# VH-VL binders against p39998r288to527, part 40

Target 1, 240 residues: p39998r288to527
Amino acid sequence: VQLLEMESITSEFFSINSAGLLENFAVNASFFLKQKLGGRARLRLQNSNPEPLVVILASDSNRSGAKALALGRHLCQTGHIRVITLFTCSQNELQDSMVKKQTDIYKKCGGKIVNSVSSLESAMETLNSPVEIVIDAMQGYDCTLSDLAGTSEVIESRIKSMISWCNKQRGSTKVWSLDIPNGFDAGSGMPDIFFSDRIEATGIICSGWPLIAINNLIANLPSLEDAVLIDIGIPQGAYS
Below, E stands for the ipSAE of ESMFold2; O stands for the ipSAE of OpenDDE; V2 stands for 0.75 times the mean of E and O plus 0.25 times the DockQ between their complexes.

## First folded at step 16 (VH-VL; framework fv_canakinumab)

Design g1 (at its last look DockQ between E and O 0.95; V2 from the best seeds 0.80)
Fold by ESMFold2, look of step 16:
Structure g1 (fold): chain C 240 residues (1-240), chain A 119 residues (1-119), chain B 107 residues (1-107)
Amino acid sequence: as target 1 above (240 residues)
Amino acid sequence: QVQLVESGGGVVQPGRSLRLSCAASGFTFSRYGMNWVRQAPGKGLEWVAIIWYDGSNKYYADSVKGRFTISRDNSKNTLYLQMNGLRAEDTAVYYCARDSYYGWAFDIWGQGTLVTVSS
Amino acid sequence: EIVLTQSPDFQSVTPKEKVTITCRASQSIDEYLHWYQQKPDQSPKLLIKYASKSFSGVPSRFSGSGSGTDFTLTINSLEAEDAAAYYCHQSDSYPYTFGPGTKVDIK
C-alpha cells in the first residue's frame, strides 16, 4: 500500500510516469537475474549448451503481471535466455491494458506463452532447457491471492495447479517472487488465512522501496534464501 | 556418479578407419555440448571437435576436418568420433570432455582411449 | 586460428613457494580462457574457468587473472601434489586451442 502511494506521488510531483518506473524495474531486475544465470560468461551466442529457461507465472495486473512481462521481455530480447509465461487466467481473457501491451512486446522479442501447466510441461520437454528461474508474479501489493482466485473456481483451480507445479521444481531452480510471494498477505507478511496454497519462494525481488513485511516473510517462509531491492528511480524528494 | 568412458581405441594401419565411443552416465547428456580432445604421446593437448547438445552444430580442428565426424545419440547417452583416413600424426590418447554447466570450459573428462596408427 | 603460448615451459619450485604461469593469446579472447591441471597418467582436470573463476573443489591456493591477451595462473603456496602439467585453453572462437603446457616439478 505504501509503495503504490509512492509511485503515484512520484508521477504527480516529479512528472515521472508509471511506464518509466516499470521500465526502470524491468531493466534493473533483468540485469540482476542475468548475473544469477551466469552473466556474460554464460550468456552469449555460440554456447554449445541449451539456453537457460525462465518461467513466469503472472496475473492480469499492472502491479505484478505487467512488471513480470516487461522483465521477461528484457530477459529474452538478446536471444540468450528462453522465457515462457503462464497467466493465472486464459491469455484471451487479459483485460489490463498495460499487461496486454507488455505481452505484445514480449512475444515480439521471442517470449513464449502457454495456456496450461500441461502445455508448460510439454514445452519444457520439447525445449530440453533447464528451468533455472521461476518468476512468481501472480500476487501484487494491492491484492491477495484470495481476491484473485475468488473470481471463479476455474481460476482458483488454475492457480493451485500453478503453485503445485512451481513447488515441485528442485535442483538448481530458484523461485523469485515479485514483491510478495504468492499466498502471503502484503500488509502483514503472514500467510493468507483464506487460501492455503503458497509458493515456496527462494527469493524476493522488491520494487524500489523495502517491503515493510519482509521480516515476517523471513520468519514464515523457510525456503527464502535472498531478498533484493531493485532501484526503479524514485526521486529522493518523494521520501521527504 | 558423473562419468565419461571412452572405448574403441586400438592399433590400425594408415589409411584405415576407427570409431570411438564415449558412454556418459550420471547426468542429463542431452543438455551438454561434448568435445573430443587428443594428446599425442609426450605432447600437449589438442582440441579435435565439438558437437552441440542437440547435434545442431559441429566444429572441427583443421587437422581433422573432412576426415573425422563427430556425432551423438542422445537416446543412448553416447558420443562418437568416426575417424577415416587415419595418419601417423593421429596417434594419440583421445578424451571425451563435457562442457561445463554454463558452457565453454571442460569440467568432466573421460580416462581416454589410445589410438595408434602404424604399419 | 588463435595461438596460445605459455611461459615458462618448465619450473622446478621449492614447496610452499609461489608459482606463476602465463598464457598469451595471439588476439583478444576477452575472458574465455580456462586452466587445466594434468598429473602423470591422469586425465586433465579443470582448475579455473573464465580467466578467474575457480572450479568447485579446487584449493584456494589456485587463482587465475587476466583478460584480453594476457592471463596468469598462480599457485600461491605450492604443495607436493601440485606437480603436474598446466594448460590454458581458449573458447572464444573455433577452432578451440590449447597452450603448449607448463610442467611444474617439486625440488
Scores: ipSAE 0.623, ipTM 0.851, lowest interface PAE 1.5, mean pLDDT 86
Fold by OpenDDE, look of step 16:
Structure g1 (fold): chain C 240 residues (1-240), chain A 119 residues (1-119), chain B 107 residues (1-107)
Amino acid sequence: as target 1 above (240 residues)
Amino acid sequence: QVQLVESGGGVVQPGRSLRLSCAASGFTFSRYGMNWVRQAPGKGLEWVAIIWYDGSNKYYADSVKGRFTISRDNSKNTLYLQMNGLRAEDTAVYYCARDSYYGWAFDIWGQGTLVTVSS
Amino acid sequence: EIVLTQSPDFQSVTPKEKVTITCRASQSIDEYLHWYQQKPDQSPKLLIKYASKSFSGVPSRFSGSGSGTDFTLTINSLEAEDAAAYYCHQSDSYPYTFGPGTKVDIK
């Protein structure tokens, strides 16, 4: 809610729209993740090892999903990172216009989309690339996981499956949640009382976060190892 | 335990062929580029060849190009070096070496297998 | 091909002394220079990757520095077990090449 307000102020008073902020997020977040993936040494053309695989779990109906697709776009366009995205719904049933737009560009940049966890697993096997990063982008500031799951039992089941898959990833795989880890309340950082499943995030990528939420999240999410605040170009005046 | 074990070395006459093998264990073989590096007796290290993790690409040293062929069978976790038209100067201990996780450096080496080319 | 040279060819050092080995490339290879240690009758072992990054399990007394064409391997406080040959290796371009090696003996 706070981030949305800041974005609104930024748009109204500074003429920096949400699309611009989204792009800034994607660029800077991609730079950050590329470093996590090994930087220039790893991400060089003609590497004899397979490219790292980044898996995106994205909502089809919120800003987090759009941000994730934009991020995915920036990651895969270089040619030395493989990206697979799984939506909370079928790719043919995307609801948000921005998500649709970003998805189209994402695909043009070489990003792949699968329609189920089973398809994801098959794709992973085929690519033979190590999954090093999972981007959790199902929940955002503009909607809760409970909201998404509440739309239908099918979607709820799908989300649960996605969470389960994500939590099964271990070893060198790190889970980076955009804005808020799934299963936690965005405002308080406390476990979501309306949805029992939670992503065991190891990192958080955000453009803003209430301090109290961060502290509570750290207390309630033992898997959390890192957090990064991404500069998306919000003017200082927007925080006042 | 991550391990590479070379085999197939021996004494051969010039002009003959020999096939070396490198058995990999303890890691996902199919996710690493693999190299052959040789060392003549009392001499330094010489890179011989590299093969991509999926076999899609190969590069050779000029000294062996056209005579040696690097290959791999990921289902068997095995790296190969087919050496044809062997010369006396090919006499060396041949090591298989794994690319590091990020690539470019060799982080795991076998114990080597000796190839002696002599008339 | 990129030619690597090393200096010195040989060095006899007293334990606890500092050892410095240099590697020079015929052209810039950025950070794609690696260092290996080879003890007698053993396989080479990776010490330093990408000019300055220590490989896992390598003692802290080993360090690498440099970029472009000039690189240095430093052994801070030589131990008896460090008697070995040391090779630099470039992976900037094919063919990959090694330096001629530097032999370090213990006095």
Scores: ipSAE 0.870, ipTM 0.934, lowest interface PAE 0.4, mean pLDDT 94
ESMFold2 (binder alone), look of step 16: mean pLDDT 94; pTM 0.959

Design g2 (at its last look DockQ between E and O 0.93; V2 from the best seeds 0.79)
Fold by ESMFold2, look of step 16:
Structure g2 (fold): chain C 240 residues (1-240), chain A 119 residues (1-119), chain B 107 residues (1-107)
Amino acid sequence: as target 1 above (240 residues)
Amino acid sequence: QVQLVESGGGVVQPGRSLRLSCAASGFTFSRYGMNWVRQAPGKGLEWVAIIWYDGSNKYYADSVKGRFTISRDNSKNTLYLQMNGLRAEDTAVYYCARDSYYGLAFDIWGQGTLVTVSS
Amino acid sequence: EIVLTQSPDFQSVTPKEKVTITCRASQSIDEYLHWYQQKPDQSPKLLIKYASKSFSGVPSRFSGSGSGTDFTLTINSLEAEDAAAYYCHQSDSYPYTFGPGTKVDIK
């Protein structure tokens, strides 16, 4: 829809490629989330408490998965935040070139990837670190949850287990969806009629433009507490 | 309901040893750094030692380094201070204190246990 | 090690008046300074963390300010129950240190 088209036009017209917009998103969103985690007061090497844990639920897509892994890299690269990613597919089956690129950098910066909810739970026990943020990047403006689930019964079952795990998190855990909460239609803000499972997001991180369906999301997502717009550096001239 | 309770204080002769315990309840003990802080009668507070949440790191005040050992047993929710080679100047009320959720400040303190070192 | 000094050592104040306590560090400790209250025969209690952030449940009359080397604890309208000793504490680097304390009494 309009945000995806604007990103493409910006890259071509102003010589700002999609990688540049992705990086601007990752830097600014990571700064926002670091403040939610306590900022400089908490995030330091000599803290005697464990680092906070951020879990990323991501798809193999340029707009959601690549953003999530770039964001994850910025969160974990200084060693003050632990980040674990679980993809909607096996990491061996990743096909999107940008997701693969960002995943490679993410791992080099200390990010971890697991291939199942069971492995995620084992890693959480081993780290004994509080999960404070879950980043939901399983769908975006360009792909619905039902589209992802419809590709195979294995992927559908995997997505359902990821949603179930995410919704069971309690305490100080906050769930931030990138762009559109998992299980909702981007245009209408209504629940996805072809897939009943959905993420109970507590916040939305918007990439460059606010959601046009925010009122419907508020009405159908009672867990929602906050929405923020992250500047990705679209030049003013691109809007003319 | 978050609570810390010290025990093991008493009167001992110089050169002897004593082990203090601090029982924790009402929070996930294994996720917090823990400290010992002491206060000599009529005097101010003096930080003694810290142990990290997983026991991986320990640091001590210079006045006790080499004589005192901080330890923890996360399975028993208990913090310890082993005090060897006690001196008269170690006479104090000993508090255990928990690092705050974001760390670095001491948000929960025990009631303290008195250690008296005299002949 | 980082030495903290406090002033004044002692302050006798009429109720409802303002109390100001300063803490100075021998080197920059950024915002890693905390304030504690200790009433007679009681354990210390956290008032202010990270120089200026009030701890949960602390009355709004208590506030903290400063960064670097100079820090201030303020009680904007002293209550009778505020008679206590007040300590600053730095957690910038090991060994952690406390200031020598400031005793506040009611006139």
Scores: ipSAE 0.646, ipTM 0.861, lowest interface PAE 1.3, mean pLDDT 86
Fold by OpenDDE, look of step 16:
Structure g2 (fold): chain C 240 residues (1-240), chain A 119 residues (1-119), chain B 107 residues (1-107)
Amino acid sequence: as target 1 above (240 residues)
Amino acid sequence: QVQLVESGGGVVQPGRSLRLSCAASGFTFSRYGMNWVRQAPGKGLEWVAIIWYDGSNKYYADSVKGRFTISRDNSKNTLYLQMNGLRAEDTAVYYCARDSYYGLAFDIWGQGTLVTVSS
Amino acid sequence: EIVLTQSPDFQSVTPKEKVTITCRASQSIDEYLHWYQQKPDQSPKLLIKYASKSFSGVPSRFSGSGSGTDFTLTINSLEAEDAAAYYCHQSDSYPYTFGPGTKVDIK
């Protein structure tokens, strides 16, 4: 909510719209993750090893989803990062216009979309690339996982499956949540009382810092080991 | 443990062919680029060839281009070097070497197999 | 191709002394320079990757520095077991190439 307010202020008083902020986030976050993936040496086209695989778990109905797709787009542009996205719904049923737009561009940039965890697993096997990063972008400040799951039993089941898959990833795989890990309340950083499943995130990528939430999250998420604030171009005057 | 074991070396006459093999174990072979590096007796190291993790791309040193062919069978965890038109200057210990996880450096080497080309 | 040169060709060093080996590239190769150690009758072993990053299990006395065209391998305090040949290797562009090597002996 705090981030939304800042974005609103930024738009109203500084004429910097959400699309601009989203792009800034994607660019800077992609730079950050590229470094986490090994930097220029790892991501060279002349590298004879397989490209690293980034998996995005995205909502179709919130800003986190759009941000994640934009981020995925930028990651794909290197030519040496493979990206697969799985939505909380069917790719043919995307609800948010920005998510749709970003999805189209994401596809044009070489990003792949799968329609189920099973399809994801099949794709992973086919690509033969190590999954090094999972981007958790199912919820954000503008909606809760409970909100998403509450839309239907099918969606709830799908989300649970996605969370289960993510949490099964071990070893060199890191999980980066956008704003807040799924299964936690975005405002308080406490476990979501209405949804029992939670992403075991190892890192957080934020464009704003809800201090209370972050502190509570650290206390309640032992897997968390890193956090980064991404500069998305919000003027200082927009911060209260 | 991670291991590479070369085989197929021996004594051959100039103009003949020889096929080297490198058996990999202890790691996911299909996710690593693989190299051949050779060393003439009493001399330094010379890179020979590289093959992509999936065999999709190959590069060779000029000294062997057109004569040597690098290949791999990921189902058998084996790297190969087909050497045709062998010359005396090809005499060397041939090492297979794995690219490091991030690539570009060779982090695992075999013990090498000796190829001697003499009339 | 990128040509690598090394200096010196040979060093005879007393234990506990500092050893410095230089590798020079004919053109800039950024940080794509690696160092290998080869002991007699053994295969090469990776010491330093990407100019300055120590490979796993490598003693702390080994270090690498440099960027562009000039690189240095340093053994801070030479041990008897460090008697070996040392090679630099560039992976900036194909064909990959090695330096001619530097032989380090113990006095």
Scores: ipSAE 0.830, ipTM 0.907, lowest interface PAE 0.5, mean pLDDT 94
ESMFold2 (binder alone), look of step 16: mean pLDDT 94; pTM 0.960

Design g3 (at its last look DockQ between E and O 0.89; V2 from the best seeds 0.82)
Fold by ESMFold2, look of step 16:
Structure g3 (fold): chain C 240 residues (1-240), chain A 119 residues (1-119), chain B 107 residues (1-107)
Amino acid sequence: as target 1 above (240 residues)
Amino acid sequence: QVQLVESGGGVVQPGRSLRLSCAASGFTFSRYGMHWVRQAPGKGLEWVAIIWYDGSNKYYADSVKGRFTISRDNSKNTLYLQMNGLRAEDTAVYYCARDSYYGFAFDIWGQGTLVTVSS
Amino acid sequence: EIVLTQSPDFQSVTPKEKVTITCRASQSIDEYLHWYQQKPDQSPKLLIKYASKSFSGVPSRFSGSGSGTDFTLTINSLEAEDAAAYYCHQSDSYPYTFGPGTKVDIK
């Protein structure tokens, strides 16, 4: 996909490392989402209502999970927003070095991690915070959902449970997918024919470049209400 | 429909106690901070007390601190004000009020209940 | 405690004319200033939150402005139904406080 190539080219050609692009994404996306949550007027510690809750559904991948955890860190670091993350695998089974690094920082900033949908639901009930945003970071440009699910029947069942839970949250809850909604092909924007479950996203957060298949996403994702392009600092000279 | 209904007002003698209730309906009571606000006859509004959504924090106006206790029962969607050591200056209509969704402003008010401290 | 003052105490105003009510705080309260309308024998109703944000269903003739210590409620074209008391309220610091009120009558 062009965004993956552009990020690599930017790091090498302009001496901008991938950690810098990740941080720019996290900062700018967090500012955008904070405004959707009511901004400075709402987000302060002395509010007598519960802090808003953001739930992150993340894979063990640098291009989706790491971005999501960095974003989650920026959302929760001041204590004004509660963030809970559920990975597609168990936390102690994480392999990607950047996901592990961002997860460690995320936890130090007050982010929470649960290991199942049932634990997520229990935490939601205990916190009594309204879930206002779900961030879908289960699929990125670097793999399809069927690739992720095909690694284990346990992981496949877990992903299906996470999708089912997420799609039940529609009401006033907004579902923001990072780059490509879970269950859609990144190149075409059509539903993934090899995995039938998919996230019914209400918004898409694009990292640095608009999705080239937006018309197909609009046609096959009637829940979609909004799309935003987040500036990650890719120099203009890197675009072909 | 979202509503707040106060009850428990009446005429009491100075030094006595009274307990006000506020019944909430039409919204998730346990997700909102709640307040009592009073208004003496012919006078302006006076904030009395707040209780946070989970009951974890309570704050009071200086005029009632040590005498009034705010509480809530989230399982019954009810806000309470226990008023001890009542004085003539506590005579007022007592309103319960809900914090707005983003907090800090009072977007829903009850009709009020009159407390008269006399003789 | 943060003291709020309001000016004027009372206004008698011809319909369709502009009404301006000022609220001043004894220290900065940023934007945590709210305006309420109370008609005779009724409970208060929220008009303006966070200094300048209209509450849902409030007529567009009502607007608020200000930040810090000086705040203004404006009724651009007064209607008969607007005869009421108007209160400012700060929620920056406990104890929360109200201004003393401004009564607006129709001439």
Scores: ipSAE 0.707, ipTM 0.894, lowest interface PAE 0.9, mean pLDDT 86
Fold by OpenDDE, look of step 16:
Structure g3 (fold): chain C 240 residues (1-240), chain A 119 residues (1-119), chain B 107 residues (1-107)
Amino acid sequence: as target 1 above (240 residues)
Amino acid sequence: QVQLVESGGGVVQPGRSLRLSCAASGFTFSRYGMHWVRQAPGKGLEWVAIIWYDGSNKYYADSVKGRFTISRDNSKNTLYLQMNGLRAEDTAVYYCARDSYYGFAFDIWGQGTLVTVSS
Amino acid sequence: EIVLTQSPDFQSVTPKEKVTITCRASQSIDEYLHWYQQKPDQSPKLLIKYASKSFSGVPSRFSGSGSGTDFTLTINSLEAEDAAAYYCHQSDSYPYTFGPGTKVDIK
């Protein structure tokens, strides 16, 4: 059963809407990532070292983008983690209403948005915080990277730049893709034949994904070290 | 090859001042809180002071508050301890220590520099 | 300030024996308790951080446990090279404080 179908069933039969599921995802995923960032031992305001930096690469037009912004909101709201987001488009050109909503809240929670890889690099330099996690949320179940890139050459170039930047990160930086890493087909987990660039993800955060796709992804993505299924509160009955 | 090297210790009379330095190498100094810890001869360890990675916050032990000043120059990878109004009880080996990566523990220590306050 | 106490003050042990050192805090410090080893004429070295996490390069015979107010450093099988002073340290709140130390000698 596809995630979208499960969400529809959940909404129709259990009165749990997509916004609720999104929030559940964000909360639980944030707990998970906070543990990856050192947990309680590290993430407190009395820490004399700089806060860790999480960078989000997000689409403005799909659910992954919205999920990422919600996740980012939960990561930065306490002040223990710094978060910077870079969209596949200009922040002034966001298309999806949910993405816009989540972006607004994200900003209110202290999240930062930059408009280019160059701006991101400048911000990183200014913050002097170690980049420990990159959240890859450019592609989702409802939108492929090829679809995004196909909208314009400018967007394609931007996406390529973002992928390049992400793959150049070294050290303790880990890359966590939401639902599906860029450069792979969401349904099959196979490499995308229409887009050659790929994110070298080290981890996958998903709320539901066909098992066969995950297995294929593991086989085709050598950098992948971890995968986590986030409980977003889909009732068991929705799977029947 | 992460290293901390203290300097500036010596023999001084009570009431005098002394400035200690700690030179850091082998790591990004500006991303770590730094500490001074001292140890009187034959005694245990005593935390003295901390300074934030960017110098934004400082805290001191009560025993040195108002007399000692911790500071840093990130451009020079150097930690300082300005000690004024020195007392006999300030006699100790002074260590600089780096906050651990996650913070709150001291993972790198210098060799220490001896400060002797005597008339 | 938070006061740390250690027990015992001194311990003389035979190699291969198990050594247990306790540290008690005057109030709860959660997991913000660390252990250091200091050999004669050397600087302290971090052994255990956050109550139970071994620092890099520390032999597996060293372990830490506890939370809140009571903590324990354990040397499962004492080696001759483990003769040293051991200090607990709290970083829950300022000012940071150390325990008085425990001296471990080899028989």
Scores: ipSAE 0.898, ipTM 0.958, lowest interface PAE 0.4, mean pLDDT 94
ESMFold2 (binder alone), look of step 16: mean pLDDT 94; pTM 0.955

